# Ledger of designs, part 3: VH-VL binders against Uncharacterized protein y4jR

Target 1, 151 residues: Uncharacterized protein y4jR, of Sinorhizobium fredii (p55518)
Amino acid sequence: MKTLIVEDNPKKRASLVEYYSSEFPSDDLEVTSALISGLRVARDTKPEFIILDMTLPNYSPDENKGSRIELMPFAGREFVMRVNRMSIKTKVIIVSMFETFGVAPRLITLNSLDAELRDRYPNVFVEAVHYSQAQADWKTAIKNARLSLDR

## First folded at step 4 (VH-VL; framework fv_romlusevimab)

Design s24 (from r09 with light chain S29Y)
Fold by ESMFold2-Fast, scan of step 4:
Structure s24 (fold): chain C 151 residues (1-151), chain A 122 residues (1-122), chain B 108 residues (1-108)
Amino acid sequence: as target 1 above (151 residues)
Amino acid sequence: QVQLVQSGSELKKPGASVKVSCKASGYTFTSYGMNWVRQAPGQGLEWMGWINTNTGNPTYAQGFTGRFVFSLDTSVSTASLQISSLKAEDTAVYYCARDHYDYSNYVAFDIWGQGTTVTVSS
Amino acid sequence: SYVLTQPPSVSVAPGKTARITCGGNNIGYKSVHWYQQKPGQAPVLVIYEDSDRPSGIPERFSGSNSGNTATLTISGVEAGDEADYYCQVWDSSYDHVVFGGGTKLTVL
């Protein structure tokens, strides 16, 4: 299986990579840290499974797309929509350190985002889960989502 | 040659249904999304939505939910647009258009059908 | 909803340069595509991704996109360039394709 991780936080990324590599050592794992680079890798390699952060920078420092690199709070939502438009066969799980996004009156919770994406993109989106170094919930969610693709 | 060929013009009465077809050739049909664009007489281009040719999933622009249905027959590389309960305001030229090769960072239409004129009159 | 604004018409003398603008909020961060449509014909892609030309499109067609304005430039205008021109972007936030209202180019 080809799997893609899109995560810009070095510590969270290391934890995700360590867990995934140990649990699924035969999978072909690719890792990126920005929205646009993640989308390009998804298009080019067509991974069957994607582990995605909600908040990502739009470009990596090495990408030649203007001079403004912004942290995008809704990047994960945009990623799911764009992957759906790419016509690739993949499943996406969002793993986020934050439980709320944006500011009132346009505040979005992780739970409301999960419901929205499951409704709009049922063929692509699996679920959104909270990441905490002290909790195992995200590990269980990743494992269950990945194993569902084997069966 | 890469091309999209649409069905012929239609003259319909209000309340009838119409099905416009768009046959692709010269490329792998399921590798590119198919879009529908409407142009009312003397007006500009209006995007109606698209269909994922690999999964069959349609996405409709806000003005085109309900009476409009996008469908596929992948065995003959054909996309179709069906309009039910036709109204006078549906009178337009309907175009199918293929997504450009690199659609991950943008959506552009490099190949267009010749257009199908649908006229709704009593 | 995202909106693209084009002038309804532009007139230019043969051999001169025509400039057709496409206004949009922060359009410089989007990829702009341009279509030429002659009466009774389907649109033809003449510029994609701001400034790239499809095969078969003359070099006198060029594009730019910065800030809040994208521009289609046609140098050495010929009578055969008379057409309606549409700019187009993809609003990724809503998965919606947006066309400008179109500009009628008259070559006089």
Scores: ipSAE 0.012, ipTM 0.632, lowest interface PAE 8.0, mean pLDDT 87

Design t07 (from r09 with heavy chain N105D V107G)
Fold by ESMFold2-Fast, scan of step 4:
Structure t07 (fold): chain C 151 residues (1-151), chain A 122 residues (1-122), chain B 108 residues (1-108)
Amino acid sequence: as target 1 above (151 residues)
Amino acid sequence: QVQLVQSGSELKKPGASVKVSCKASGYTFTSYGMNWVRQAPGQGLEWMGWINTNTGNPTYAQGFTGRFVFSLDTSVSTASLQISSLKAEDTAVYYCARDHYDYSDYGAFDIWGQGTTVTVSS
Amino acid sequence: SYVLTQPPSVSVAPGKTARITCGGNNIGSKSVHWYQQKPGQAPVLVIYEDSDRPSGIPERFSGSNSGNTATLTISGVEAGDEADYYCQVWDSSYDHVVFGGGTKLTVL
């Protein structure tokens, strides 16, 4: 199986990679950190499983801009829409550190994004799960989603 | 300003090898993919493939595997195209082209090199 | 492989409107980009994502895309618009970029 992880946070990315590599050592894992690079890898390698962050930069950070990165709060939603257009056989799970997105007064919750994506893209989107270093819920969600591809 | 500057024209014999370079300036090189496009004399544009400037992974279009190699030297913001075992059919202008930087939906190329003419003749 | 069809040539009088078509199966579901190429020069992006203009491209350039046809429209055509025009899409079925054959716009 080919699996793609799209995650820009180094600590969360390391945790996702360590868990996935340990749990599914036979899978071919590719890792990227931005919306556009993730989409191009998805197009080129056609991964059967994608683990995706909701908030991502469009491209890699500009080194001349110091340590601050402009993140796109709904990049994961855009990723799911574009992957659906690719007509590849894949399943996407979103693993997010945030439970709300956007700018007040137009805040959208992770639960409402999850419901929207399940309704609009049922053949591609599996679910959106909250990430916490202290909890293992995201590990269970990733494992269940990945195992659902084996029959 | 953002620009791509390519190496000069080449005249080669069949069976020789050629390397075309494309030097980027005015932006963060590794933040944008680099594409290669060729145009044979009197013909249209033909996409050859692209290289991920962050990972170094190349992707070749059908018909451009084997003799064609995309590479990078990120320390000098340069992408290169090498063609081995040159044939007369390789005679063309070769362009490097950058991915469009915002709201791009694959293959929008906003900045192009000036082109490198490669002529293969006996 | 996916194919984009353009008329080989279009002629238009100065000040009139030129329309250059790009035909493709279900092309309305794809994002279409348009390039202008003058003799001896590199292509220039004039429209991206169906209808958006890059900075510096005149308002008289516009695009549309629906069904099986995308169209580049140039209003108030000037002599300087004489060039070859190429449409372009990303083809998800074959994971590659496809260019149309090009249309030579002649301003008479």
Scores: ipSAE 0.013, ipTM 0.518, lowest interface PAE 8.1, mean pLDDT 84

Design t10 (from r09 with heavy chain A108P I111Y)
Fold by ESMFold2-Fast, scan of step 4:
Structure t10 (fold): chain C 151 residues (1-151), chain A 122 residues (1-122), chain B 108 residues (1-108)
Amino acid sequence: as target 1 above (151 residues)
Amino acid sequence: QVQLVQSGSELKKPGASVKVSCKASGYTFTSYGMNWVRQAPGQGLEWMGWINTNTGNPTYAQGFTGRFVFSLDTSVSTASLQISSLKAEDTAVYYCARDHYDYSNYVPFDYWGQGTTVTVSS
Amino acid sequence: SYVLTQPPSVSVAPGKTARITCGGNNIGSKSVHWYQQKPGQAPVLVIYEDSDRPSGIPERFSGSNSGNTATLTISGVEAGDEADYYCQVWDSSYDHVVFGGGTKLTVL
């Protein structure tokens, strides 16, 4: 199986890679850190599984060839929409350190984004889960999503 | 430098078939989806569907299944629309329009072909 | 299927501001694109993702989208702005593109 991780935080990225590689050592894992590079890799390699952050920069520092680097609070939502259009046979799970997005009074919760994406992209989107170093919930969610693809 | 150039106008009798082509240049053909949009005389724009230029998989809007076929020849960066068993109500201008299916900002059509007029009469 | 409603026509005097509306159920949760079509020509994208302008589109074109109404605003209208204007959304749940019926802008 080809799997793509799109995560810009180095510590969280390392934790995701370590867990995934240990749990699914036979999978081909590709890792990117920004919205645009993630979309390019998804198009070019057609991964069957994608682990994605909600908030991503448009470009990583290494990828930026003169464009402004902007942090995109809803990049994960954008990514799911784009991947749905690519007609790739893939499943996406969002793993976010944040449970709220935007600024008051227009805060959007991770739970409301999860409900929205499940409704709009049921063939592509699995779920959105909170990431915490203290909790194993994200590991269980990733494992369950990945194992569902073996059926 | 991006261009979508469509084939010339067609005059056909009912029951005939027609093939409209759309040749792309100035960009990587397989990085963008190709859409087909129809406009009947005096009417608005009607989306017919799209084809994934990387996979070759077509998606048709309801009402455009059966007689309508989207195809590709990636070696010459060309998308085609074939309409079989033509009816008078197929008379329209047919446009191809690209979208960046992996970066599309919710599927805007940034470049359009000039349009191909298909007239079905008598 | 999802439906977009536009007024059939809007008239405006040169130099004034034209506003063209696009109505849809909860359209503020979708991204709206706008096209300009002059007679005998292909449509041209003038606004995408509610309010962004493609390169080459004058600053007098702007857009907004909230609740049940999206609006294309053209300030300082010029005779050359006479055209049909179409709004468009993509409904990703059904991978379906929907156009409004179009609005004829007349500059008199």
Scores: ipSAE 0.011, ipTM 0.533, lowest interface PAE 9.4, mean pLDDT 86

Design t17 (from r09 with heavy chain S104P N105D)
Fold by ESMFold2-Fast, scan of step 4:
Structure t17 (fold): chain C 151 residues (1-151), chain A 122 residues (1-122), chain B 108 residues (1-108)
Amino acid sequence: as target 1 above (151 residues)
Amino acid sequence: QVQLVQSGSELKKPGASVKVSCKASGYTFTSYGMNWVRQAPGQGLEWMGWINTNTGNPTYAQGFTGRFVFSLDTSVSTASLQISSLKAEDTAVYYCARDHYDYPDYVAFDIWGQGTTVTVSS
Amino acid sequence: SYVLTQPPSVSVAPGKTARITCGGNNIGSKSVHWYQQKPGQAPVLVIYEDSDRPSGIPERFSGSNSGNTATLTISGVEAGDEADYYCQVWDSSYDHVVFGGGTKLTVL
């Protein structure tokens, strides 16, 4: 299976890579750190499984040539929508360090975004889960999503 | 070479249904999304939604849920728009339009059908 | 819902430069596309991705996009340029395509 990880936080990215590589060593894993590079890799390699963050920069430092690097609070939502527009068969799971997004008074919760994406993109989106180093809930979610693709 | 050809004009009574077809040629039909755009007499362009030509999944703009159905027949490279329970306010020119790019950096329409006039009158 | 604002009409003398604006909140962060529509005809894409021209579109057509305003510029205007012009963006957050209200360009 081809799998893509899109995560800009170095420590969280390392944890995701270490866990995934250990559990699914036969998968072809690719890793990116920004919205646009992630979408480009998804278009070019057509991964069957995608693990991404909700909040991502638009560009990585390596690919930014004069444009401002901007954090996109709802990048994961945009990623799911854009992947749905691609002619590829893939499933997406969002793993987020944050449980709320945006600026007060218009904060949106991770649970609200999860419900929205399940409703709008049922053929592509699986689940949004909270990332915590102390608990293994995100590992279980990733494992269950990935194993469901083998059935 | 690359073109979209739509079915002919329709004159319908309120409450009837109409089906507008859009036949693609000169390119790989399933590589580009197909959009529908409406233009009422003397008015501007209004996006109705699109259909993924590879998966068959339609997406409708908010004002076009319910009575409007997008469908495909990939064997003949044709997309169709069906409008049920026609109302006078459905009188318009309906265009099909191809996504310019198969990569989702943006959505623009490079190839358009010639338009199908649908007139709803008693 | 995202809204694009265009002036309803613009008049220009032959050979002069016409500028048609398209206003939108933070539109400079989006890709703007422009269509020309002559009476009884389907729209024709004249500018895509802010400033790129499709094959066959004259070089006198150009575009720009920054801040809250995108502009279609037609230099050396000809009578054949009389048409309605529409700007368009894709609101990727909602997978929604938005057209401006259109601008009627009158030459002379």
Scores: ipSAE 0.169, ipTM 0.709, lowest interface PAE 4.8, mean pLDDT 89

Design t18 (from r09 with heavy chain N105E)
Fold by ESMFold2-Fast, scan of step 4:
Structure t18 (fold): chain C 151 residues (1-151), chain A 122 residues (1-122), chain B 108 residues (1-108)
Amino acid sequence: as target 1 above (151 residues)
Amino acid sequence: QVQLVQSGSELKKPGASVKVSCKASGYTFTSYGMNWVRQAPGQGLEWMGWINTNTGNPTYAQGFTGRFVFSLDTSVSTASLQISSLKAEDTAVYYCARDHYDYSEYVAFDIWGQGTTVTVSS
Amino acid sequence: SYVLTQPPSVSVAPGKTARITCGGNNIGSKSVHWYQQKPGQAPVLVIYEDSDRPSGIPERFSGSNSGNTATLTISGVEAGDEADYYCQVWDSSYDHVVFGGGTKLTVL
């Protein structure tokens, strides 16, 4: 299958790639680091599985053409909405280092975003899971989501 | 060439149902989403929702849930809109419209059907 | 839900320039598309992604989009340009396509 990883943090991206490549060596893996580049790859290659960060820059440093890099806290939510609009058969899982997003008093939890996306995009969104060095929850979530596509 | 051809006009009584079809040709049907847009007499364009032509999954705009059903027959490259329990307020021209290619940055409609007039009157 | 506001009508003399506005909160951060609809006909895409023209659309049609206002500009207006014009955006936050109310362009 074709799988796409969209992750801007180099260390987390390396961990995701290492884990995925080890568990699913026969999959064709594409990796991007920004919202727009991720969406373009999704449109062009139509991956069956997408592993996505919630907080992403709109453009990678190479594409930002001298402008300051701005991280978009809800980029993953935007990505899911746009992918749902595309005429592709895919499943998306969000893997986030953060459990809260935005600025008080409008602080939103990862659990709230998970519930929202499951309700609004049940055909494409699987779940949002926390990335933690202390636990392997994200690895289990990725593996279970990916294996469900083989059924 | 790329075309969307819709079924002919319908005259129905309140409480009846109607099915409007939209046949695509000249492109790969499952590569582009299909949208439905309504226009009441003398009024503007109103987006009703869309259907993913590859998965068959519909998305309805608020106000078009319940009585409205989007469906596909991919073997004949046809999308359909069914309206049940017709009301006078459903009187309108119904258009099917194809998604433009660049889904990553916008949604626009580059190809439209000619429209199907549905009139609901006693 | 996101709302687009258009003037209901604009009148212009032949050969002059018509400007049709489309107002929306921070619309400059969205891609705006414009459709021309003549009586009894389906809409025709005349501008997409703020300022791009589909094949077959004359150079007289141009678009811009910044801040809270997008504008469709038709220079050297001809009688055949008389139509209803609709702006449109996609509100990805709700996966909702929004049309403006339409502007009737009358060429005197």
Scores: ipSAE 0.092, ipTM 0.702, lowest interface PAE 5.5, mean pLDDT 88

Design t19 (from r09 with heavy chain N105Y)
Fold by ESMFold2-Fast, scan of step 4:
Structure t19 (fold): chain C 151 residues (1-151), chain A 122 residues (1-122), chain B 108 residues (1-108)
Amino acid sequence: as target 1 above (151 residues)
Amino acid sequence: QVQLVQSGSELKKPGASVKVSCKASGYTFTSYGMNWVRQAPGQGLEWMGWINTNTGNPTYAQGFTGRFVFSLDTSVSTASLQISSLKAEDTAVYYCARDHYDYSYYVAFDIWGQGTTVTVSS
Amino acid sequence: SYVLTQPPSVSVAPGKTARITCGGNNIGSKSVHWYQQKPGQAPVLVIYEDSDRPSGIPERFSGSNSGNTATLTISGVEAGDEADYYCQVWDSSYDHVVFGGGTKLTVL
């Protein structure tokens, strides 16, 4: 199986990679850190499974034209929609450190985004879960989603 | 030669159903999304939605849910549009159109069917 | 819903340059595609991704897109360029494809 991780936080990315590689050592894992590079890899390699952050920069530091890096709070939502437009068979799970997104007065919760994406993209989107180093919820969610693809 | 060939014109009564087919050739059918575009007499182009040819999942634009169904028969590289409970306002030319880029994340249409005229006579 | 605005008609003399505009809020942040449609025929893609030409489209056709206006430019206009022209964007926020109302180009 080909799996893609799109995560810009180095510590969270390391935790995701360590867990996934340990649990599914035979999978072909690719890792990116920005929206555009993630979409490019998804288009080119057609991964069957994608683990994605909700808040991402457009470009990684290596790809940026010397400009300030701006984080986009709804990048993961855009990613899911764009991947749905590709003619590929894939499942996406969102793992986020944040429980709210946007700026007042328009703040959207992770639970609200989860419900929206399940409704709009049921064949692509699996779920959105909160990441915490102290909790194992995200590990269970990733494992269950990945195992469902073996059927 | 990459081409999309659509079924012939249809004349239907209000309340009837119609199925327009679009047969692809010259490329890998499941590698490109298929879109449906309608054009009422003397009017502009209106996007109806698309179907993922690899997964079979349809997406409908607002206003085209309910009576409109997108489907596939991958064994013969054919996409179909079915319209149920036909109304006079459904009179139009219906086009199928292929996504421009293989597995693209943007939407433009490089190959179009010749169009199927559906006339709902009342 | 996102809206694209085109002039209903544009007239140009043979050999001159025609410019067809497509207005949209912050359209410069989107990719604009252009189609040519002759009577009784299916549309033909003439420009994609703001300024790229498909194979077989003459160099006389060019495009630009910035701010609130995208423009299709046809230099050295020929009688065979008479057609309706449509701009199109994909609103990625809602997976909606939007077409402009169309512009009839008349070569007099």
Scores: ipSAE 0.027, ipTM 0.653, lowest interface PAE 6.8, mean pLDDT 87

Design t20 (from r09 with heavy chain N105F V107E)
Fold by ESMFold2-Fast, scan of step 4:
Structure t20 (fold): chain C 151 residues (1-151), chain A 122 residues (1-122), chain B 108 residues (1-108)
Amino acid sequence: as target 1 above (151 residues)
Amino acid sequence: QVQLVQSGSELKKPGASVKVSCKASGYTFTSYGMNWVRQAPGQGLEWMGWINTNTGNPTYAQGFTGRFVFSLDTSVSTASLQISSLKAEDTAVYYCARDHYDYSFYEAFDIWGQGTTVTVSS
Amino acid sequence: SYVLTQPPSVSVAPGKTARITCGGNNIGSKSVHWYQQKPGQAPVLVIYEDSDRPSGIPERFSGSNSGNTATLTISGVEAGDEADYYCQVWDSSYDHVVFGGGTKLTVL
């Protein structure tokens, strides 16, 4: 199985990689840190499983083109929409440190994002979960989503 | 091989409605988004919105809500634009253009219809 | 509302290099696409993702994008390059496509 992680925070990325590699050592894991690079990898390699952050830069520092890095609060939503349009066989889970995104009146909660994406992209989107070092909920969510692909 | 073919020109009176069609061939219709772009006489390109060909959900740019409706007939690989209550300012060439997301140029329009001229005059 | 600014007109002699600019706030962080439109015809994609060429587009066409300015460069300009050129970006915050106002390239 090919799995893609799209996560720009180095500490959270390291935690996700360590957990996933330990739990699923036979999977081919690829990691990227920005919306556009993540979409390119998804199109080119067609991973069966994607672990995604909600807030991402469009481009990584290496791809920044001389401008400051701009964080996109709804990048994860855009990623799911784009991957659905690619018509590849994949499942996406969002793992976010934040429970709200954007500013009023465009404010959206993680719970409302989860409901929206389940409704609009049921064949691609699995769920959105909160990331916390103190809680293991995100580990359980990743494991359950990944194991559902084997059945 | 890959083509978007649009319906013929239309001459309408104010208050009438018009339906512009865009027939796709040579590719999997539901794997690409469909965008609508208009160009008024002597003016530039103006994006009107798009429709997700897989889900049927439309997204309209500001100024194109209400009188404008994007629709699909997936059985014949056709996208349509309906304009109701036509006004003189709707006079333009209307283009459909596909969204190439299987390649590395997202929201780049690689295939365009030939355009449909809609003229609204008394 | 994101805005792209292009000069309305650029003139160039045959065989020389034409440069058409597209200005936008922090446009270097976005992917810029360029279209060529000849009178009575639909637009044709000539550059995508800042600097890549679709099949069939001559190597004379190149692009760059940095800071607040994207540039379409046409080297060894030919009479057949005379057209209107439009830049385009996608604004992810609003799921909105934005076109520049267009630049008329005249080959003298």
Scores: ipSAE 0.006, ipTM 0.551, lowest interface PAE 9.6, mean pLDDT 85

Design u09 (from r09 with heavy chain N105D, light chain S29R)
Fold by ESMFold2-Fast, scan of step 4:
Structure u09 (fold): chain C 151 residues (1-151), chain A 122 residues (1-122), chain B 108 residues (1-108)
Amino acid sequence: as target 1 above (151 residues)
Amino acid sequence: QVQLVQSGSELKKPGASVKVSCKASGYTFTSYGMNWVRQAPGQGLEWMGWINTNTGNPTYAQGFTGRFVFSLDTSVSTASLQISSLKAEDTAVYYCARDHYDYSDYVAFDIWGQGTTVTVSS
Amino acid sequence: SYVLTQPPSVSVAPGKTARITCGGNNIGRKSVHWYQQKPGQAPVLVIYEDSDRPSGIPERFSGSNSGNTATLTISGVEAGDEADYYCQVWDSSYDHVVFGGGTKLTVL
């Protein structure tokens, strides 16, 4: 299986890679750190599984082409929508350190984004889960999503 | 050559249903999304939604849920639009239109069907 | 929802340059596409991604997009250019395609 991880936080990315590589050592894993590079890799390699953050920079420092690097609070939502429009067979799970997004007073919760994405993109989106160093919920979610693709 | 050919015009009474078909040829049907666009007499273009030809998943614009159904028959490279419980305001030309590219940098429509006129009157 | 504003009509003399505008909030950050529709015919894509021409579209057709306004420019206008012109963007935040209201180009 080809799997793509899109995560900009170095420590969280290392934890995701360590867990995934240990649990699914035969998978072909690609890793990126920004919205645009993630979308490019998804288009070019057509991964069957994608593990994605909700908040991502638009570009990595290496790929900044005249534009300011901006954090995009809803990058994961945009990623899922764009991947749904690509002609690929893939499943996406979102793993986020944050439980709220946007600017006050219009804050949106991770739970409400999860419900929205499951309703709008049922053939692509699996679920959104909270990342915590102290808990293993995200590991269980990743494992269950990946194993469901083996059916 | 790449083309989309739609079914012929329909004259229907209120409350009836209609199915408009759009047959693709000259390209790999499942590689490009198919969109539906409506144009009421003397009015502009209105996007109704699209269907992912690879997954079969439809997406409807606001105002086109419920009575409108997008479907596919990939064995004959055909997309279909069904409208149930027809109303006078459904009178329009209905177009199918292909996504310009099979990736998501933008959405534009490079190939259009010739249009199917649906007239709802008593 | 995102809204595109076009003038309802533009008149131009043969051989002159027509400019059709498409207004939208920060439209310069989006990719704008333009369609030509002649009476009784399906729309034809004449400009995509702000300024690119599909094969077969004459070089007289050009586009630009910056700030809050995109513009379709037709130089050396011919009688056959008389048509309705529609701008279009994709609002990626909602996976929604938005068309402008259309501009009727009349060649005098």
Scores: ipSAE 0.133, ipTM 0.712, lowest interface PAE 4.4, mean pLDDT 89

